VH-VL binders against o04291r164to392. Designs and how they scored, part 15

Target 1, 229 residues: o04291r164to392
Amino acid sequence: DANNPAGLLSIAEEALAEFLSKATGTAVDWVQMIGMKPGPDSIGIVAISRNCSGIAARACGLVSLEPMKVAEILKDRPSWLRDCRSVDTLSVIPAGNGGTIELIYTQMYAPTTLAAARDFWTLRYSTCLEDGSYVVCERSLTSATGGPTGPPSSNFVRAEMKPSGFLIRPCDGGGSILHIVDHVDLDAWSVPEVMRPLYESSKILAQKMTVAALRHVRQIAQETSGEVQ

## First folded at step 15 (VH-VL)

Design v3
Fold by ESMFold2, last read:
Order: C-alpha cells, then structure tokens, then sequence
Structure v3 (fold): chain C 229 residues (1-229), chain A 120 residues (1-120), chain B 113 residues (1-113)
C-alpha cells in the first residue's frame, strides 16, 4: 500500500483540501500582522496563527509573473529560503493531467548551535485547479499518514510540516495573486527552554519563510519586467 | 572498508520461512537506507523493500508485502529480512544493499548474497 | 510500475572494441524540475553481487574506469565501454529510481568474442 499511487493521491488530495481551507478560509485563527498593510507599495497582506497546533503564517500578494513561473521559482526552496540546506526529490509520481506528486527530503540549517537542525520528509503535490489556478501543497509523511518511509534522521530532528504551500491565481490582465501558507511543528519541546521561542513563533516563521518567499518572487518579477508588468 | 556480510546459504521446504541477516561495518549503520533485492537463477534483480535503520520504518514492494518482514538490530549493526510461506519460485540469491546516499534510491554497497533454495 | 527493458540480452565483443548496451524505460525517468535522469547501471561479474557503475544516468562512481560511460535521457539510455577489457565480462543491469517499486532491467550478458 505504501507503494500504491492511489494511496499517495489520497494523501495529496487531503493535503490540498486542508491547505486551501487555510489559504483562503479560516481553518487557522489568523491575526493580521501590524505594519504590513495592502497597497501599491506593500508586498501584500501577512497573517500569523493564534492558538493552533504548531505555528503558521499566511501571506497574499500580487506578483507580475504567470502562475507556472511563480510555482517554478518557489519550488526551488534553496534559492529563496536562507535556512534551507538542501531539497532532494526521491520519488516522482504522476497525478493526473499536469499534476505531480513528489516525495521530498529537506534539510535545514539550525538557527542556534544549541539544538539539532531540523529535516522534513514530505509529499509535495502540484496541480492545476478547474478555475485555472496552480497549486503546490506539501505535508509531512508519517506513520499516521502512510506512504514510503523517509531517510534516516540520526543527525537531525524530524520536524512536521502540516498542509502548507502556495495557491497561484491568474489575474485578468496578466500576473498572479499568490497565497502562501506555512504551517509547521518544529518540535519545540526538544530544545532548551530558552531557545523555544525560535521554534514556537509564528512571527519568526512569517519573517523567515512566508514573507521571504513572497518578497523573492516579487523581486524577480520586477527585475524581469515584461508584459505582465 | 565498508562491508555488508550476510548469513550463509539455506535450504527450505515449501511453506517454511527463512531469515537472512546482513551485518554492516565500516560506516554508521543508521545513516543509510538498507535494501533487500533478490535474483532467481538465470533471472534479473527484483527489489523486495527497504528499511530505515534509524527509525525501523519499512517500505515493501507490494508483491512481497504480506510475506516479507524487514527488521534491524541497531546495537549490532544488523538488518534482517524474513520471507514466509516459501514457494519453489522463491529460490534465489537474496542481497542486502546500502543506499548510495540518503537522497536517492540507488545502491552503492552490496552484500555477498545468500542463496535460499526451496524444494520439497 | 516502470518496466526496464535492456537490449541485447547478450553480446560478444572483441577485446579493445566498443561495447554498447541499451536500456529503455516504459515511462520517462527524467524529472524536469531538477533535470536529472533517475537511472543507475550496475556491473555483476560471475559469482559476485552487483557493483555500482554509473548513477544519474551519466555520473561515474569513484574508482570506475574511464572506459565506462553512460548516456541518454528520458526513456532511452546507453552504457558504453569504449575499449573492452577481459575483466569487463559481466552481466550489466540498469535500474530506475524515479518511483517505487524500484525496478531493474533483465540484464545484458557481455562476453569476449
């Protein structure tokens, strides 16, 4: 069953549904971050979680690039996520027209020398929705989800990614509306108490990952200004 | 240097089970996937499954899922594969192999193989 | 499942001559996002386990002689031995690791003419 493409697709579809409910709905209790307001000079709207399992951040902004280009850029995590050491795709499974399931091993740098770096074993699902939106969602594979077992983590703490990713909606007139959700459990209880805020702060998550991703694609869009600008 | 040493040849009757061991040395046993692959006489290679020796998590080829059991004993750097309800067509050389990296499913070091013969 | 088919099943080549072994996958094993071909070649000498020769279709494992090279992309792959030596008598296997289950070609037996 773990090698069954239908079982992996089921995990992917559940992750997609959960991601969408976070990205465009209220599945997480979102609190808008002060000082990041919408407007022509802003990067977009940013929110952080309150009282949820793990920590979460969400962003929404305009990007003057077509949806597939935005997805291509953001799937290359080492190019924009400073703490990302490596991303390696171990398996690729076709999932319908244009859809793809990847089984991914990600290693992160640690923010402190006093705790082990985190790694992730995830399923990443990329597909086009009926309305023309492009989605890339991702979640950890665990014994509870099923799926192939991940690599040894003897030198890392295996963290959990809850359904997360990006939803990229085409705009009439060009460009895209980008929704980003990052939702993780970094196993904060495995670090010394004085370091736990680094692993439990939705604001730090937003700054280091969610906003960084949005800023990165917007910067590339400005540098490559074309017909979508 | 890096070595995988397997248990000796076995002769079994149909319906029995066999447990093959694979001891790793010269590297950190729990840092790499361990694979099991078999080769029937005059035939190609067939993947049985792999195990994460750190967590004990397993992934099986569906063909073997109900008959194969992979385990590890980390304290002696040894992996095991048990195949139950043996049939005559299970006669093969059984190999263990280590992953070439944590980041891809190819195998860089193989054990010497264990011949399992199933005959009535 | 991705079926790997090798050709020929066997071949005989004179010492010092070029040997060419083909491997075809039933589905592409090239992933466009990382531009890598998930294909490995193994050498299996008589009475021995397989030995890693080439991974990612064209990357030679350390210690493998320069006469061995891998090429191809997508569904069609080739192992080439530029100048056959006596010690190259073996069965050669390709393997894909693009998805599970991991699958091997049936093997190609290489002999000296």
Amino acid sequence: as target 1 above (229 residues)
Amino acid sequence: QVQLVQSGAEVKKPGASVKVSCKGSGYTFTDYYMYWVRQAPGQGLEWIGYINPYSGGTTYNQKFKDRATMTVDKSISTAYMELSRLRSDDTAVYYCARSGSMKAHYMDVWGQGTLVTVSS
Amino acid sequence: DIVMTQSPDSLAVSLGERATINCKSSQSVLYSSNNKNYLTWYQQKPGQPPKLLIYWASTRESGVPDRFSGSGSGTDFTLTISSLQAEDVAVYHCQQYYNLPLTFGQGTKLEIK
Scores: ipSAE 0.819, ipTM 0.921, lowest interface PAE 1.1, mean pLDDT 91
Fold by ESMFold2 at other seeds, fold request of step 18:
Structure v3 (fold): chain C 229 residues (1-229), chain A 120 residues (1-120), chain B 113 residues (1-113)
Amino acid sequence: as target 1 above (229 residues)
Amino acid sequence: QVQLVQSGAEVKKPGASVKVSCKGSGYTFTDYYMYWVRQAPGQGLEWIGYINPYSGGTTYNQKFKDRATMTVDKSISTAYMELSRLRSDDTAVYYCARSGSMKAHYMDVWGQGTLVTVSS
Amino acid sequence: DIVMTQSPDSLAVSLGERATINCKSSQSVLYSSNNKNYLTWYQQKPGQPPKLLIYWASTRESGVPDRFSGSGSGTDFTLTISSLQAEDVAVYHCQQYYNLPLTFGQGTKLEIK
């Protein structure tokens, strides 16, 4: 039963596997985003999806913070995601492997008055991997996945988050390697044609969400430079 | 203001089914979860399940999953809970309740309750 | 399942005096990531449905008299009525909403005298 802890853990672990295949593999046809250059001022490497279901973006960069701190910062989406109106955790389920499952309702601001704002009903899974990496992955719960039914969306368009999240690997000598995947379907069909690019551009997704997250964590890391020795 | 009005008391035999109604008024019916909770005489409260009245999606307490069915009729702002294969220990007052917000599972408005008595 | 246990099962308090009702959960209902306690108190007067008093452990619902207050965190919670009124005769229930299934304490009956 998908409403019990074992069923939710199964959903969570399948989301984790799919997220990892995107973050470290080729499950999405990734194209490096034009205009991103390596260098001392670079935030990292950013890629966007080509010809996939929905839209996706990926980033990889170095952050001079330990993995748990990075995860803590990024789980607080309203602090760095400008379009995030609210994040509310409705349920918390301990996973049997030491991880945590959250059932989350997220509301977003709309970029236009001509289309309804999007919301999300998701499962977010946080856990440590055998190699010491920390993972936070997230995906929508729908009637197809199972799990508890989400709140009414009469004032929003319920969007879909495909397995997405953060993989945070500790570095020898300190700091972390951060991998980010954002993969969503914003239901662009429900929007008038002239405004659809706002809802189906993987480049806009990367700029507004993926790059914003990486930039935010790196900025906080710089602000704590007086503690690192 | 916000009000939930339930159907009247029922007397049933073991093995029968009962369907309790709950009509909401004074608010937008489809914007809030609807919960069903029961209370046996002299006992505490027991959660049965909740329904999203916008989508019709349901979530049940495992104890009731095989016997309870929750539905809504949005056109008349009414929720229903049907309990089948009744037993004498199903004798209780059955309440509907609305969520206090769509962001948490607590209940701010309750119906008056419907007494269901199951006896031979 | 999270088991909610209230104490005492019943108590009698003189008018104008302080009443204290306790609720203990079998596991923490405080989520450290958002620093919220997923705990609610209801009042149920004789022959009436429950009425919401307190949510998030300490937030008073609109229209609830300020003599009602909630406190505590984690596994241990308290409902306090600072100056008991005759209309406060009721059964009081705590409920957790940290996880499904939603569960209630067994209730505490509050009487005058």
Scores: ipSAE 0.846, ipTM 0.932, lowest interface PAE 0.9, mean pLDDT 91
Fold by ESMFold2, last read:
Structure v3 (fold): chain C 229 residues (1-229), chain A 120 residues (1-120), chain B 113 residues (1-113)
Amino acid sequence: as target 1 above (229 residues)
Amino acid sequence: QVQLVQSGAEVKKPGASVKVSCKGSGYTFTDYYMYWVRQAPGQGLEWIGYINPYSGGTTYNQKFKDRATMTVDKSISTAYMELSRLRSDDTAVYYCARSGSMKAHYMDVWGQGTLVTVSS
Amino acid sequence: DIVMTQSPDSLAVSLGERATINCKSSQSVLYSSNNKNYLTWYQQKPGQPPKLLIYWASTRESGVPDRFSGSGSGTDFTLTISSLQAEDVAVYHCQQYYNLPLTFGQGTKLEIK
């Protein structure tokens, strides 16, 4: 199963299903983040997790760009995620419906010298749904999930990404509705107690990652005058 | 400077097992993937699998999955590959090689090779 | 599995002349999202293990002479030795790392004419 395309597709489809249940459903106990109310002037709706494994954040907002353009921008994590040091695709596997599976190694900067930076070994699945929606979902590969073994992490703490990603739905007049889910376990127990809130707070996760992604795409849409035609 | 030194040649009978060792020096052993590749006489190269020496995690070519076992001993910077139920067509030079980068599957340093001969 | 096919199987070239070795993959090893070709060339001199020459199709490994260059994209790749030297007598292998299993070309033997 480790280098079998059908086995990797199975992992990818399960990650997609779990991601969608978080993005559009209640698989995570979501609590609306204070100060991020819906309205014509707002960036979007932001929620954070309560009582789940790890920490999670979700956002939903309007973006004046077509779904594939939004996906292209967001797949380039170093361009919008400040703490992202590098993203490297080690393997590429074709999937059904014109989709693509990537095996990805991501390294993050650490905010302090008191704890090692985190890295991730993930499967990322990109596909276009029949209704014109585009999905990019991602999850860690571990011995429990199966799949190829990731790179050594001797200088990093290997963090876990639980099914996460972007659901990007087209709008009739152009533009997109963007749903974002970030769900991670940053191994907070590997850092000094005073630093743990940086690694255990779903609010900090939302601010640093989920809101940053939505803000970045909206900024690009405004700079290009949007591609609504 | 960076070196991979393998164990000596082996002669085995069909049905036996062989275990090849590969000792790394001149670098941090646990920072790089370790690959195993073989080359039958007059033939091309064939990938067997790789191991992450830090975690011990392995990934095998499906052709070898039921017969090959890769392990490491971090304390002596040594990787091992054991091939069981040997056949005459397993006669080959077996190489270890380390990754050129933790971010891609190409090999920058190779061991000298270990000839394994399987004959009755 | 991605099959790598080299041509020719053997090649004889005069000292100082250009040698070209081809490698074709059964499917593209170019990933459009990062615009990288997942292809590597190795040199294997008689009685020796392979040695890395070029990775990402065209990036020369440190210490490899300038006369070695890689080119091509997608499914078709070429290793070029611009001015053949006596020490270049070897078998040359291409390898893809686009996906697993990792696969090699069958090798091209280069000799002095």
Scores: ipSAE 0.846, ipTM 0.931, lowest interface PAE 0.8, mean pLDDT 91
Fold by ESMFold2, look of step 15:
Structure v3 (fold): chain C 229 residues (1-229), chain A 120 residues (1-120), chain B 113 residues (1-113)
Amino acid sequence: as target 1 above (229 residues)
Amino acid sequence: QVQLVQSGAEVKKPGASVKVSCKGSGYTFTDYYMYWVRQAPGQGLEWIGYINPYSGGTTYNQKFKDRATMTVDKSISTAYMELSRLRSDDTAVYYCARSGSMKAHYMDVWGQGTLVTVSS
Amino acid sequence: DIVMTQSPDSLAVSLGERATINCKSSQSVLYSSNNKNYLTWYQQKPGQPPKLLIYWASTRESGVPDRFSGSGSGTDFTLTISSLQAEDVAVYHCQQYYNLPLTFGQGTKLEIK
């Protein structure tokens, strides 16, 4: 059963495989985001989804920090995601390969009083790959996936996170290549029609979440090296 | 005042089933996890499972998974735990307890307990 | 499963004296990412249900007297009653909530000497 450590690891490994296929492959129809330019002030390459379930965004960029430090920063979601109200780890399960599984409850602020705030019940899996890359991937737990039941959501709309996360590859000479995938279903049909674009736009997702994460870790790297934005 | 009130003591024969009720008052019933825990005479506490009363979703201790069934009736703010195929070592006080937080699995309010005695 | 072991099984302490109760987990219940110890203490008086005293190892629940304190980290935890009162006669239980199944210590019976 998915309630025991072996079952949870199975869910985690499937989430990892799906995340990697999105981060470095073509599992999602990616379209480069309009207005992203190369150059010394560029944060990297950003793409948004077309024709997928839910909405998705992807980013890839260089960061002058070691992989574990990047992971540590990005796991602290409230520190960089403005709409994140809280992140709480309810259970911690050691994976047999040195990785860690967390069961996480996340609450978000709503953009207006016209729609209920979203929350998430997720499994987050952190591990080091054989090639030296560090991965933090995450997906919602539902009755379909199995696993422990999450907290009541009577004051929130329970949103779905599809396999998402961070792939952090070490670079020669230091630093990292960071790949980010955000893939969510915010239940856009549960909001008034005038508000729906805020919940269906992969461009808004990229701006508020994916780009924000990459920008945040790059800013910390610049401040650590004595450089300023 | 937050309160959990359980059904009265039960005496059962081996092989029977028992269903214990737990009525919550003084708080929003569907906002918190509900746990079931038992205590055999002179023994420690043993977790049976928990239920999300908003969704009805359940999580069981593997030891009880094939015999325990937890349910809720939201309309009367009441949780239930049924234990089937009773045997003598199921004799215990059965407690319901509410989560202290949506964000952690500790219990802040407990029911008064229901003694279930299984004897021939 | 994380096994919680309390010591001693029973102790007797004079009124006004300090009582200490230990709880050891078979695995660490400290999560380094949030720096929290997933440990709770309950008090259970004769014929009554458990009552929450302390959560996150050292945070006192509202209404619990200041003489109760929790300390420790990782695998080793202590409940301390700085000045024993007659009403403190009870069985004390620790519980971990680091992972499932949720597990309790076997209990420590505290009596007046």
Scores: ipSAE 0.833, ipTM 0.927, lowest interface PAE 0.9, mean pLDDT 91

Design v3
Fold by ESMFold2, fold request of step 18:
Order: C-alpha cells, then structure tokens, then sequence
Structure v3 (fold): chain C 229 residues (1-229), chain A 120 residues (1-120), chain B 113 residues (1-113)
C-alpha cells in the first residue's frame, strides 16, 4: 500500500516504542563499557549488547545544545559518521501529530575491499513527545514490515536497522540529555569467515557510530559556547 | 543506448486480463526501479506502481492494488504488468519507465507505450 | 495525497516568444532538511512517450536545450521556454515525487500561434 499513511504511522509508532524500551529500559541486555573513555575525557555512559539479535550499542550524555539543534545535527549523518557514503530521502510524509516520517536510502563504505559495502532502506520518524523530549527513531523497511519497497541493492548488501535512534530530553537551565541507540544486523554471514567479527562486534559499532555521534554533537556544543564580549 | 521496448497493442473484452511486457537494454536492468504509468485517451498520466527488479519487491498505487500485478524476469531483462478484471475505463496507453536514479522517484527513460483497448 | 494542478490547460505562443507553464501542488514538495523541491517536468510530443526535461524543480536533464528552465519552490512551480521553437509543440506534465502515490499534473498543451 504505497499511499497508506496510517500504515506507515503504525510502523513508525511501533519503532518509537521499541526504541524507547531500548534507550531507557532493558529490552536489550546491556553491558556497560566505562573503560572505553579516554581518561578524564568524560563523554558519557556507553553500553553494548550481549546475547541479542544483531549488534547494539547505547550511549547517554549531556550536550549544551537545545533538543531541536541536536536532532538537526544528528539527522545529517554524513557530517559525523565517517563510514556513511550517502543519505537520500526518497519520501516525506507528515505525521498527524506534527511529526515527520522519512523514507531513507543510506549507503555505507566497507571497512575492507574483501566484502561488499552495506546499504539501508529505512523509515525515520521525528516527533516531539508530550514531556518536551524530541525523538528521532529509525528502522528498516522490509517485506515483513510492509511499506514501500526500497531501491535495488545489486552493488551492496542490504543490512537491517532494528529500531534505533536518538532521545533528546531538555534540561533545566538549558542543554539536553542525549540517549542514543544503534541496533543493526550487518548480515555477517554474507562475508568470509575471517572477517565476520568486524560485522558482529557491538564494541566496534559503539566506537564507530554511537560514541562518534555523541562526541560530534558535544564538540559542536563546545565550539558554539563562547564569550559575548 | 538505454532503451525500453514494450509489447504490442491489445484489444480485450471487459472482465479479461492483459499482460504488458517491457524489455530493457543498454543498462544493468537490476540497478534501477521500473515504473508503470498509464494514460487514458486525451487524459493525463496515472502512476500504477513500481518494482525493484533486483528483489522483486513491489509498490502499488492503492487504486490498482487489487487488480495489478508487476513482475520481472531478470534473465531476459524484462518487466511485466498484468491488469485483471478489465473495464472500459482501463482503455489507455500503458508505459514502463525506469528511475533516473536509485535515490529519487523520477523517470528518465520511457518505453514507447502499449495501447490496451477494452470494449465489448 | 498530493494533487498537482497545471495552468493553463492549453496555450498558443508565437515562434521565438516566451512560453510559461505553471504547476501547483496541494502540499509543499520542498523538504527543508535537504532544501530540495521534489518536482519534475516532462515533455510529451504528439504520439510519443513523455521525455524528462527537468528534475529537482530546476535541474536540466542532459541533452535538454538551454531554452528550457524550471523555477519555483514549495507549492508553485514554473516551466519557461525562453524562445519557442517549432519542435516544442507538446503536452507538458509536472510530477511530484515528495510522497507516494506519485502524481502528475493534468498536462498543458502548447501550440504555435
């Protein structure tokens, strides 16, 4: 059903619920990774998955930017994700609650020339929650989920993004608390056995994507902080 | 040279089905979306649906979802659109078209069109 | 769904003069996050399939003469032919690809004189 906005909103709301249960709950078996941060450089709290489908990482940290600005920065994935080759929005659907649904095609670079690069076909849902938090959540669209079919992936391996995203809570006195969840299945069985650990490591996912996002927005916040005289 | 070549004109009775073919050449068939669009005599263009020729996945305009079926045969670089339970108002020229890129739903190459006439 | 409305339905323009065709969408097809207008123009000569002229509202397809230009943003778009030539006799269609279903304007017939 190409013109069923209610169906797309249903997928979006389900993705939001699943994302929130990961971001603020125990829907994933999280293992904290305090030892990843370099010395006194406090980035925040980072966790990785154990015993879940695919691989997942979560981070929580403070950012001295308002929620909408944080969302704007992080939605521009090529600006901060080194392995992101391109992000293209093919469709934009207004949600009835003032939110926005995007249908997105993302291409990634591969870490090695011995395996094909991954791409993603996703629904991304951006909305403001009743408590003033802003959320950007995302999940793959597949034949199982429904929704419009994505572009050909003849030169890529189509990976799966499980409900993932950003929860951005405003702080008293300004700034935000940023929760990030990345949860993906990179189709590790499609690569040679010797390279599978690169596609199955939650720690590598955290380092390359989850921590990178948090570090990037915090760096921008520091660069915009300055004396007015 | 990129080309889309469609099957010839068809005359059908109400209630019948028609299957239009579209053979692509001069490009990698499975790298681009394929669209189906129709144009009733003297009327504008109407999108029927599109297919991903790599996966076989389809997306239909809701108006046609119950009656249209799009398929591909990758081995001969050919797409098909079948419309069932034909009515007289299905009389139109049916076009196939490929995407201009994998990243947007506009069409850069069109087939010559197939006239389907539905009359008693 | 997004309704595309063209004006006029038909027009006649002298050779060498400017032709202007308008297309209006029922909803904005500009996405502020990427600053792109999801709007395409096609030319359909008598007895022929449509041919892509312009995409992203103002980007000319390869091989399309410079006399064709697209402009506008949001809900209001214009196709301009700066100096009309005989081979420009056609029906012109706009199409949005902001959202599914993909929708076309009803077409504008352009004639000489």
Amino acid sequence: as target 1 above (229 residues)
Amino acid sequence: QVQLVQSGAEVKKPGASVKVSCKGSGYTFTDYYMYWVRQAPGQGLEWIGYINPYSGGTTYNQKFKDRATMTVDKSISTAYMELSRLRSDDTAVYYCARSGSMKAHYMDVWGQGTLVTVSS
Amino acid sequence: DIVMTQSPDSLAVSLGERATINCKSSQSVLYSSNNKNYLTWYQQKPGQPPKLLIYWASTRESGVPDRFSGSGSGTDFTLTISSLQAEDVAVYHCQQYYNLPLTFGQGTKLEIK
Scores: ipSAE 0.846, ipTM 0.930, lowest interface PAE 0.9, mean pLDDT 91
Fold by ESMFold2 at other seeds, look of step 16:
Structure v3 (fold): chain C 229 residues (1-229), chain A 120 residues (1-120), chain B 113 residues (1-113)
Amino acid sequence: as target 1 above (229 residues)
Amino acid sequence: QVQLVQSGAEVKKPGASVKVSCKGSGYTFTDYYMYWVRQAPGQGLEWIGYINPYSGGTTYNQKFKDRATMTVDKSISTAYMELSRLRSDDTAVYYCARSGSMKAHYMDVWGQGTLVTVSS
Amino acid sequence: DIVMTQSPDSLAVSLGERATINCKSSQSVLYSSNNKNYLTWYQQKPGQPPKLLIYWASTRESGVPDRFSGSGSGTDFTLTISSLQAEDVAVYHCQQYYNLPLTFGQGTKLEIK
């Protein structure tokens, strides 16, 4: 039953498990980006995919904000993702453990008029793990996954988000360790061959999404830590 | 002018099937969800399901999942809803309605309705 | 399933007077992340299909007179007609679109007293 809350929770839990295996493990063949150096001046550790379906990037960094505040900021994609045109939640399903399932329609700007803009129809699952970590994971809903049918894509190319998201671990003494995974298939074969590398580059994905998200949260953390009460 | 025009009234026997059509005009048919909703005489509205007319993908209310079939013919901007194994309590006016937005499941334009009467 | 309950089932109001129709959901239809109430009001005149009046609880559809207003949040919602006109005789339905299945209130019949 595609509109059954129990069926949606099953999809959400599977997405969570797949996301975690990417964020904390080797489910994707990760290659650290050249020139990225850990240290007090660095944004964090950034890696990109090799030999996987679609393209993927991940990042890990320290943020002086509590996990729920980090999640709140990053769930608001238009505030930090420049190519994001709109994000709209069509359905909200409470999960039993205090978590939340959203069915989300996202529209993106295209980099050029020569290729159609992409959109996404996704399930986003937010929950707190037993160890106190907060997670926001997301994946596309398709006929293969089940779940409610998304809006018409007549003016967009429907892209696929593979299990992706944010894992935010609280640190002893305050702050958080933020893990980000972005894993997408932008349907590169639907664009002219000359433009395909732009839609198949995990490095471009890292620059536009993964690093941008981490940089945004760290900037807010610096501004917040300087506020006067 | 955006308009949804439905097929005419039907009288059916229990156990039969009915197929209601809904033709959209004045807008791009494949840009909006299409919903099916029914109203039994003297009763409230009941959602049957919706279809994405671009992809043909469907989502059904669990109550109707085994008996209702929604389809579209994009070439003539027409949606269909077929209800099988009819019972007397399926007597109702059946409406098609389109989405008001890709952002939400509310309906801004409704068809005139199709009365389906199921009698022994 | 989110159950939508309207009150009263029927009311009669004098021309030019205020009419108030209530709708209560069995679960909140306010989403805190976007601060939107997933609630719509429809007007259904005798022998006609429903017509959209108000969406997101308080936003009037284009062409709907100013005398119609929606208010409320979470689980409790109100449709108000500030000065009843003869053409306002109808059944009014609320509908939630917070989650599936989409569900409607049972309707409230408004008559002229």
Scores: ipSAE 0.843, ipTM 0.929, lowest interface PAE 0.9, mean pLDDT 91
Fold by ESMFold2 at other seeds, look of step 15:
Structure v3 (fold): chain C 229 residues (1-229), chain A 120 residues (1-120), chain B 113 residues (1-113)
Amino acid sequence: as target 1 above (229 residues)
Amino acid sequence: QVQLVQSGAEVKKPGASVKVSCKGSGYTFTDYYMYWVRQAPGQGLEWIGYINPYSGGTTYNQKFKDRATMTVDKSISTAYMELSRLRSDDTAVYYCARSGSMKAHYMDVWGQGTLVTVSS
Amino acid sequence: DIVMTQSPDSLAVSLGERATINCKSSQSVLYSSNNKNYLTWYQQKPGQPPKLLIYWASTRESGVPDRFSGSGSGTDFTLTISSLQAEDVAVYHCQQYYNLPLTFGQGTKLEIK
């Protein structure tokens, strides 16, 4: 039963496995983006998807903050994602292994006045890995996945988040390596054809979401430590 | 004005089923969760489940999952809860209630309640 | 399941005096990430359905008199009626919505002394 802790943990662990295969593997056909590297430091990498369902983007970079602090910042999506109107946690479930499961309702602003705004109903799983890395992964809950039914979307187009999230690996001497994967299906068929590329472009997803997240946490790290990233 | 009006009292024999209706008015019916809660005589409140009236999706308390069925008819802004295989300890007042927020599981408007009595 | 325990089971308070009702959860219903307490109070007058009084532990619903206030955090919560009126005779219930199943306290019956 998906409305009990064991069922929700099963969904969470599968989301984690799928997220990691994208973040550190080749589950998605990734194409590096030359112009999407963060800042003047050459250690950041941004890639977008080729030939996958939906659209996806990945980023990797160094940040001078501890993993838990990075996770805290990035879980607060309205603070860094321009199009994020609200994030509301409806349920919080301890995972029993020290991790946490959240059931989250997210509303987005429309990217143009000519299209309906999107919303998301997701499971977000936060946990510490054996190597000291911290993970925050997230995926939509649907009738296919199971889990508690989400809020009415009568005023929104319900979009899908495929397994996505943040992998935050600690570095010797402090700081972290941040891996980000965003993988979504924004239901492009619900917009006029001329605007459909805005909802199907992995490059736009990278610019508006994936790179924005990396830039945001690096800016906070500079304010805290005085380092440029 | 926001209002939930429920069907009238029912008397049932053990083993039967009952279907309680709840008609919403004064608001957009499909914008809010609908909850079902019961109260046995002299007892506290017990959550049965909730339904998303836009999608028809349901979530049940495990205690009721095998006996309760929640549905909606959007065209008449009405929610239904059917409880099968009734027994005497199902005697209670059954309430519908709508969510106080589309983003949280608290209830701001309640129906007047439907007494269901199960006796032979 | 999060168990909600109210105290006392019943109390009698003189008109115009303060009434205090406590609710304790078996687990914290404060989520540190959003700093919100997932706790609601309802009033249920004799022969009537419950009525929402307080949500998020301390936010008063529109139309609820100022004499009603909610306080507390984590596992311990209090509903206070600063000056009891005759119409406040009711059973008061707390409810958590931190996780499913949604659960209620057993109720506290408030009477005029």
Scores: ipSAE 0.845, ipTM 0.931, lowest interface PAE 0.8, mean pLDDT 91
Fold by ESMFold2 at other seeds, fold request of step 18:
Structure v3 (fold): chain C 229 residues (1-229), chain A 120 residues (1-120), chain B 113 residues (1-113)
Amino acid sequence: as target 1 above (229 residues)
Amino acid sequence: QVQLVQSGAEVKKPGASVKVSCKGSGYTFTDYYMYWVRQAPGQGLEWIGYINPYSGGTTYNQKFKDRATMTVDKSISTAYMELSRLRSDDTAVYYCARSGSMKAHYMDVWGQGTLVTVSS
Amino acid sequence: DIVMTQSPDSLAVSLGERATINCKSSQSVLYSSNNKNYLTWYQQKPGQPPKLLIYWASTRESGVPDRFSGSGSGTDFTLTISSLQAEDVAVYHCQQYYNLPLTFGQGTKLEIK
């Protein structure tokens, strides 16, 4: 049922459960990255996937901003994700729990002129958990999941976002602990073999997307606090 | 020049089916959503559904889900909408329309319309 | 479903004068995250299909005369024709695209007084 709010909420809640199992659990075989904590400034803990479908990266770090502000910043992907060409929300559906479901079309720049740029058709679910954490999770909509059909992709390769997102926990003294999971299948088969490693590397994903997000939020937090210090 | 040209007017009996065609020209047919909208005489516009002509994926207004079928033949840049189990209140002008962009559900080019009359 | 209600159902305006058409949605079609109003205006001249005038509530489509403008936000929207021309005799429709199903206002018939 493509326009059933209950069906979309079901997809959203399953995506949330899968995201949380990756962010705080062992649903992905995580390997921590060496050298992602530069000497004078610490970003947090970063891990990449081993032996999973697609590629995935995870990060956890402290941010001196409140959860809603962190979510606001990170939902605006073009502002921090270098390869993000555009993000367009086609539909907005209120969830009964005060949360919000968005149906989103995202276009990316290609890292090489030898392969077509990727795009994504996704459901993004934002809500507050019972423990006071704020979550933004996202996954691709396909014929297998149901939901409204996405835009034509004749000029892009439609990539898949597996349940991904941000879990933002408030800290006792203010600020937040931020968990990030990015899990994608970029359809590496559709590129020339010599370029395929760019589309299959969890390390590249971590550097370009997961770490970039955490670094961006931390930088904004520092600029905000710098007006008094 | 972007154009949508629809099939001609039809007269049908209650219980029959009708299939309206819409041929796009002057643009890349598979790059845009295609919408179907109807307008009963003297009444407003009513959205039936949309189709992604690249994938063939469809999304219907729940009101029409059980009776409407949208398809495309991308080799001839043509969309189709079939409405079954016709009744007198299905008498309307049926329009196809193209999306203004891939990023929003507004319509920038409309076909000329196809009058479907359902009467005994 | 988001119900779109236009007012008035019809109006007559003298040539060269301002025409104002209102469209009200049963719930907000403004998304605060991107600050966009998901509203479109169409013009439908007698015997013709609708023609796109304005999208995102206030952006004129290419080739639409400057006398057409859209305004409003949230639940209340206005189409204004600053100096009515004879060729503007039409039915005007608003449409929301905030959520599915896509819905239209009932139309407003504009005539010359």
Scores: ipSAE 0.833, ipTM 0.925, lowest interface PAE 0.9, mean pLDDT 91

